# Ledger of designs, part 1: VH-VL binders against q06561r450to633

Scores and structures below are computed, not measured.

Target 1, 184 residues: q06561r450to633
Amino acid sequence: KDRLMFAGDAEGVTISDIEERTIDRNTPFSFFKTGYLTFDGTTDGVAKYWRLPQRFLGDKVTAYGGKMEFEIEFSGSGHHSSEPMVVLKGNQNILVHRVRNQEHVLRSDSPVRITVETYETNYEQLNGAAATREDLLMVLADLDAFLIRATHVAHQTSTSLGDVSWEIAVDRYTPDGLALEVEQ
Positions, changes and structure headers below are counted from each chain's first letter, unless a header gives other numbers; Kabat numbers aren't used for antibody chains.
ipSAE, averaged over its two directions, is called F for ESMFold2-Fast, E for ESMFold2 and O for OpenDDE. V2 adds 0.75 times the mean of E and O to 0.25 times the DockQ between the complexes of E and O.
[cut] stands for letters that were removed.

## First folded at step 1 (VH-VL; framework fv_flanvotumab)

Design f05 (at its last look DockQ between E and O 0.15; V2 from the best seeds 0.00; counts 0 for: pae O 10.8 > 2, placed apart)
Fold by ESMFold2-Fast, scan of step 1:
Structure f05 (fold): chain C 184 residues (1-184), chain A 122 residues (1-122), chain B 108 residues (1-108)
Amino acid sequence: as target 1 above (184 residues)
Amino acid sequence: QVQLVQSGSELKKPGASVKISCKASGYTFTSYAMNWVRQAPGQGLESMGWINTNTGNPTYAQGFTGRFVFSMDTSVSTAYLQISSLKAEDTAIYYCAREGYYDFWSGYFDYWGQGTLVTVSS
Amino acid sequence: EIVLTQSPATLSLSPGERATLSCRASQSVSSYLAWYQQKPGQAPRLLIYDASNRATGIPARFSGSGSGTDFTLTISSLEPEDFAVYYCQQRSNWPPITFGQGTKLEIK
C-alpha cells in the first residue's frame, strides 16, 4: 500500500494544470494543520491539481479492484466547477473520476474522505464517454500521471489534502491473473 | 543582476563527505526552485533533483537518494548539496541552476552557477 | 525514463554555414523540450524553451522546431562564438528531467 502522510513535508507533491503544461516545483505550501498539505490557490482562474510523486506511477495494474482514498478540506464557498476530482494518465489515454453532487459532498471547512474503487464504472474519458475495463488496465499498466483537484471554485480559496492511500495488491512473480491488453 | 556563485573545488578521499554551497543574489531566493545537475568528466548533463526554496523540501531523482542531501539557508540565500560516503564515481562538476518563472515553471534552467569540481581519489 | 538521443555526435562546419542539430525522444514529450549551449569550462546557457521559444538575449539566428519525438535546433549562419556543445532537455517526466548526450559543434 502506498501512502502519503504530510507531516510537515510535501513528499514530492507538486502543483500543475490538468494538461501539465505548467508544473510548479516551488509552491509555497502551508502546513498549518498536522497531516495536511494546504494549497492557497492562484488568481489566474485556471484549475490546479496536486501531482502525486513517482512512487504512485509506473506499472499499477495490481491496483485494479482495490481503492484510492484521500482526505480533502475545502475552505471557501460558491459554485463548484465540473472539473474532474481525479485524473489518471497512461499509455496516451486519460481517465477521470468526477464526484456526483460535489457541492453536497465537499462543504466549506468540513473535511471529507473520498474513496474511489479502482473499477471502470468509476472512471470516464475526458469527453464523458464510458471507460471499459481494458481502458483502465491500459492506463494503469504505464501510469504517467496521478492528479487530484486542488481548486473547486472560480475565486482563490484554500484546499487541504491529507492521508492519500493507494491500495495495491502486489504479487512480485505471478499476478492474480488479471487480463491485460496493450497496443503498440 | 542575477548570480549564482558556488564554492571552490574539492579533493576528497573515498568515504569522506563534501558540502557544496550555491549563493544566490539579485533576486528573491524563495521565489525560485534550485536544481542540482551533475556532469562527470567527458560526459553530459544529469539532473539530480531540486529543492523547493519556499518550503525547504527536497525532491531527488532516481539514483540520488541516500548519500545526497539538498538543503538551504534563506538567511544567506544559499542552497547546499552534501554528498556522504564519497566514491570514485562521484567525481564530477556539480552545478546549481535556477528554474525559470515564479508560480508556475516550465522546468527549464535560466541561470546556472559556475560549477564545483569534486574529485574523489585515493 | 525518457531517453533523448542527439545526432550527430559531432558536427564540423565553418563560420557562415547553417547548422542543423537533431534530438529524438524515446516517447512523446509534446513541446516540453529546451536547448542549451555549453562552452568549454563554462556552465550551460538556455537557448530555446518549449521547443521553439527563444530565451531572453539569444540571437535571432538560433531557432527551434519540432514536437512529439523529433526536434531540431537550427543556427542559420554560424558565428565563431557558436562553436560549443549543445544539449537538449525534456521536462515531460516528473522526475526525472533528462538531457540528451550532447552534440559537439566544431570548426572545420
Scores: ipSAE 0.196, ipTM 0.702, lowest interface PAE 4.6, mean pLDDT 86
Fold by ESMFold2, look of step 2:
Structure f05 (fold): chain C 184 residues (1-184), chain A 122 residues (1-122), chain B 108 residues (1-108)
Amino acid sequence: as target 1 above (184 residues)
Amino acid sequence: QVQLVQSGSELKKPGASVKISCKASGYTFTSYAMNWVRQAPGQGLESMGWINTNTGNPTYAQGFTGRFVFSMDTSVSTAYLQISSLKAEDTAIYYCAREGYYDFWSGYFDYWGQGTLVTVSS
Amino acid sequence: EIVLTQSPATLSLSPGERATLSCRASQSVSSYLAWYQQKPGQAPRLLIYDASNRATGIPARFSGSGSGTDFTLTISSLEPEDFAVYYCQQRSNWPPITFGQGTKLEIK
């Protein structure tokens, strides 16, 4: 299980756009809120993402059937972003997760824990078409990027990410032991 | 123009410490991350990590999380690399390198200091 | 960690010839690869970023190409000042940023 705790350290997280054309390793992060990585600056009107470090990338097929979890909080007002909450890129493909009913789930100054089980049913292609199991497994086999949305509302003044984790699947046929069942 | 000027070469004994300075000029120091790169004699380049010049928080590459400390003094636009408990294998040239900004691109080193040779012997 | 393997280790050519230097990544780095030149006793100099873009002030004889795992640096007509060591560097899977081991381009 990989985890980011943000105990006064960004742990290699940066901010980028969805295309990863603007990656700033010098973002003025704040750690005032214990356990969170916070950015209080403007994002120049461009949708921004927390870009996760290398230990969340590479061959992640064993994450299939597990779950990813993270906390987010923001300050601001206005309409909610139409951008995806999670973006996975691998093997020249992009799959996204969108939060359903996000206007109820995501409220200003109200931290929320997001859990996304690593199954194709929780992901879409960018155009909204359903992801297949093959799509997800191929992305996980050579994961090049793991992005979490950082801009949530039109007039945002602050954004925070906390307690990131990604765990492997538990064997569904031996629940007392830990084993991974992989479907090809 | 952009310049990174490092402190002079150091000759040290095992167990000593060294602090290398990298003074920046010709740009806003806090606008660019400062990276440190090591080159052992006759060897290639290896990234040691960087310091966020807005926050002062360092990030270290694997293998550099113990005896190596990045720091800075923004009032004199200077980054520092401190190496404690020096070992013979720390003998190398140490470069500071500014993380460049090209049309919203980063992660490349556009300006480098001249390098500081640290020699650890005997 | 992404390992960058450069080939050949040494390339011996004459001024006026075309040089082709290779960099192979252990896994895809997309187009996020740079090339640096280092002359003896000097710091590295950025030549190419994002596989194919020349850095400011770099002569047009230098060009880069490639994507994924296979990248090349081409010097179309070698000049005496081009004999140096060349390093590739990736940024897609950090930390750490990694460099290739270098190709020495020497005068034949």
Scores: ipSAE 0.013, ipTM 0.555, lowest interface PAE 7.6, mean pLDDT 85
Fold by OpenDDE, look of step 2:
Structure f05 (fold): chain C 184 residues (1-184), chain A 122 residues (1-122), chain B 108 residues (1-108)
Amino acid sequence: as target 1 above (184 residues)
Amino acid sequence: QVQLVQSGSELKKPGASVKISCKASGYTFTSYAMNWVRQAPGQGLESMGWINTNTGNPTYAQGFTGRFVFSMDTSVSTAYLQISSLKAEDTAIYYCAREGYYDFWSGYFDYWGQGTLVTVSS
Amino acid sequence: EIVLTQSPATLSLSPGERATLSCRASQSVSSYLAWYQQKPGQAPRLLIYDASNRATGIPARFSGSGSGTDFTLTISSLEPEDFAVYYCQQRSNWPPITFGQGTKLEIK
C-alpha cells in the first residue's frame, strides 16, 4: 500500500496543470492543518492539480482492484470545477476520474474523503469516452503521472490535500479465472 | 545582504557548450527558486525558466528545452545554467534571478546576478 | 501565453518632469504585475510588484497602478538616474513568466 502523509514536508508533491506544467516553487505550501499539505492562494484560471511523487508512479498494475483514498479540503465559493478529480497518465494514455454530484460532496471548509476503486468503470478517457480494463492496465503498467485536483471552486482561496493512500491488489488464479485480492 | 554573483564572460564556437554559475549568498539558498533570464543584444528580457533549489527540479520555458539544463549545488549555494550545442543566436547576456515571495501565485525577481555574456562566434 | 505590450517604445523627457509608462496585457493578470528598471550594463532592478507595491529601497517618486490588463508606472519627478529601460513582467497562476518589450526613458 502506497501512502502519503504530510508532516511539515510536501513529500515531493508539486502543483501543476493537467498538462503537468508545473509551478514548482521551493516552499509554496503550508502545514497548518495536521496531516495536510495546504496551498494558500487563489486558484483562479486553469485547474490546478497536486502532482504526486514518484513512489505513486511506475508499474502499478497491482493497484488494479485496489482502493485509492485521499482527503481534500478547500476554502472558497462559486461554481464547482468540472475538471477531473484524478488524472492518471501512462503509456501515452490519459484516464481520468470525475466525481459526480460534487455540489453534494464538496463544501467549503469541510474536509471530505474521496475513495476511488481502481477499476475501469471508475475511469474514462479525457474526452469522456469509456475506459476499458485494458486501457487502465496499460496506464497502470507504466504510470507517468498521478494528479489530484486542487481547484474545486471558482473563487478558491485555499486548498489542502491529506492522507493519500493506494491499496495494492494481488492477482490470484482461480478455476473461474483471475481474481483480485486486496492487500491491506 | 543578498547577492548573486555569476561567472565571467564566455566566448564559444558554434557546437560547443558553456556552463554558467550563479553563486548566492546572504540568504538561505534552498528557500527561493532561482530563475534564468536571457537578454539578446539590444533586446528585451526573456524568461528561460527556473530551478527549485530545494528539490533540484527544473522547469523550462517554451523554447528552452533540450539544450538548456538547470542544475544546482546546495553545498556551495550555486545554480548553474548549461547550454549545449551552442548557436550564434545563443549570444546573449544570461541572468540568474532570485524569485522572491510576494504572493503565492506571483513571481517577482527581487535580486539579480550581474549577468554573464555568452558570445557564440565562429 | 500572456503578452505584455509596453508603450511608448521610447519616452524622451527632462529631469523634473513626470513620466508615465504603460503596460497592457493580452488577458487579465489580476494584480500580478511587476516593473523593473534596467540601466545600461546593469541587471534589471525590481521597482514595483503586485501592480502597486514599491520594492524595498525604491524611492517614493516611483508608483504603480492598474489591474486586469492595463497598468501604469509613474515617476512623479524624474531624476537623472531614472533614465533607463523599464520592463513590465507578469506571473499569473501559471507559467510562463513574460516580460514586456520595454520602454526606453531617455533624456531630452
Scores: ipSAE 0.000, ipTM 0.576, lowest interface PAE 10.8, mean pLDDT 89
ESMFold2 (binder alone), look of step 2: mean pLDDT 91; pTM 0.932

## First folded at step 4 (VH-VL; framework fv_flanvotumab)

Design c04
Fold by ESMFold2-Fast, scan of step 4:
Structure c04 (fold): chain C 184 residues (1-184), chain A 120 residues (1-120), chain B 108 residues (1-108)
Amino acid sequence: as target 1 above (184 residues)
Amino acid sequence: QVQLVQSGSELKKPGASVKISCKASGYTFTSYAMNWVRQAPGQGLESMGWINTNTGNPTYAQGFTGRFVFSMDTSVSTAYLQISSLKAEDTAIYYCARVLRYFDYYFDYWGQGTLVTVSS
Amino acid sequence: EIVLTQSPATLSLSPGERATLSCRASQSVSSYLAWYQQKPGQAPRLLIYDASNRATGIPARFSGSGSGTDFTLTISSLEPEDFAVYYCQQRSNWPPITFGQGTKLEIK
């Protein structure tokens, strides 16, 4: 299990745009809120992403069938971002997770714990095409980037990331439906 | 030139209240958290907690909730520590200290200290 | 909470001598430890942060080392102005941020 608890530092987390062209090495983070990595003050309106550290990268095939969880909280108003919530890059491919009906799921000043099961049905290609199991496994086999969206609304004054965990599958094989005939 | 200038010493009776100020200059006030540290006579340093100068939100260490209040006024770059219902055990030098936002919750600049004496 | 224990409580030395001060943590603080100097009637001054990094303006004679639970502050050749109380501080586990009880460095 990989986990970030933000008990004293950013634990290698940085901020970048989705393409990672501009990585902010002078992160304007605060740790005033215990257990959270916080980006206080107004954003410049550009979509920004929390960039997870190297220990979340590399060969992560064992994460297939598990789940990723993280907590986010923000303060602000205005139009909700249409950008992906989670971005996985690996083997020259990009797979993204989008939160449906975001305006009803993410509310200002209301912490939300987001759970994404590591299955292809929860990911799509950047252009919207469905991801296959083979696509996801290839990305996980050599993960180059793991991004979580940091900007959620047009007039954002604060954003926080907390308690990031990525559960590996205990068993990649389960006898569910294999030892007994399926009941209608 | 970074400076933190605190208000003068206070002599109070038990049950009274005191409000200590810490005026910052030489840097952007809202870019650095302000921490409060207490030192009783002849004793060591004790962190009381801090205030986020960007949001105004205080965080208190255990034992410093209730009677202790951290506040601030960005228009005058000043942080405040208020202690209500003073007890003899509150007699100490109270310091404000600047905390870096980026990774380092260490105290790089300190006020000169404010002695609060609580006696009958 | 993490308890920091400093030793010795008092260290008596002469100018020109090497001073070695110790700080032990009750559990690992990784490298998240700082050292402060406090002179009588003055506020503390940050000397070393993250175990071994010298703060801006601090003379080269001050150095820090250690990781985990055992940390050392070394002053290679004492100057008259170095006689003071020294405190270690951890930020690995907060709140609370905790300080050691101090080591008094005094003239022999």
Scores: ipSAE 0.006, ipTM 0.459, lowest interface PAE 14.1, mean pLDDT 82

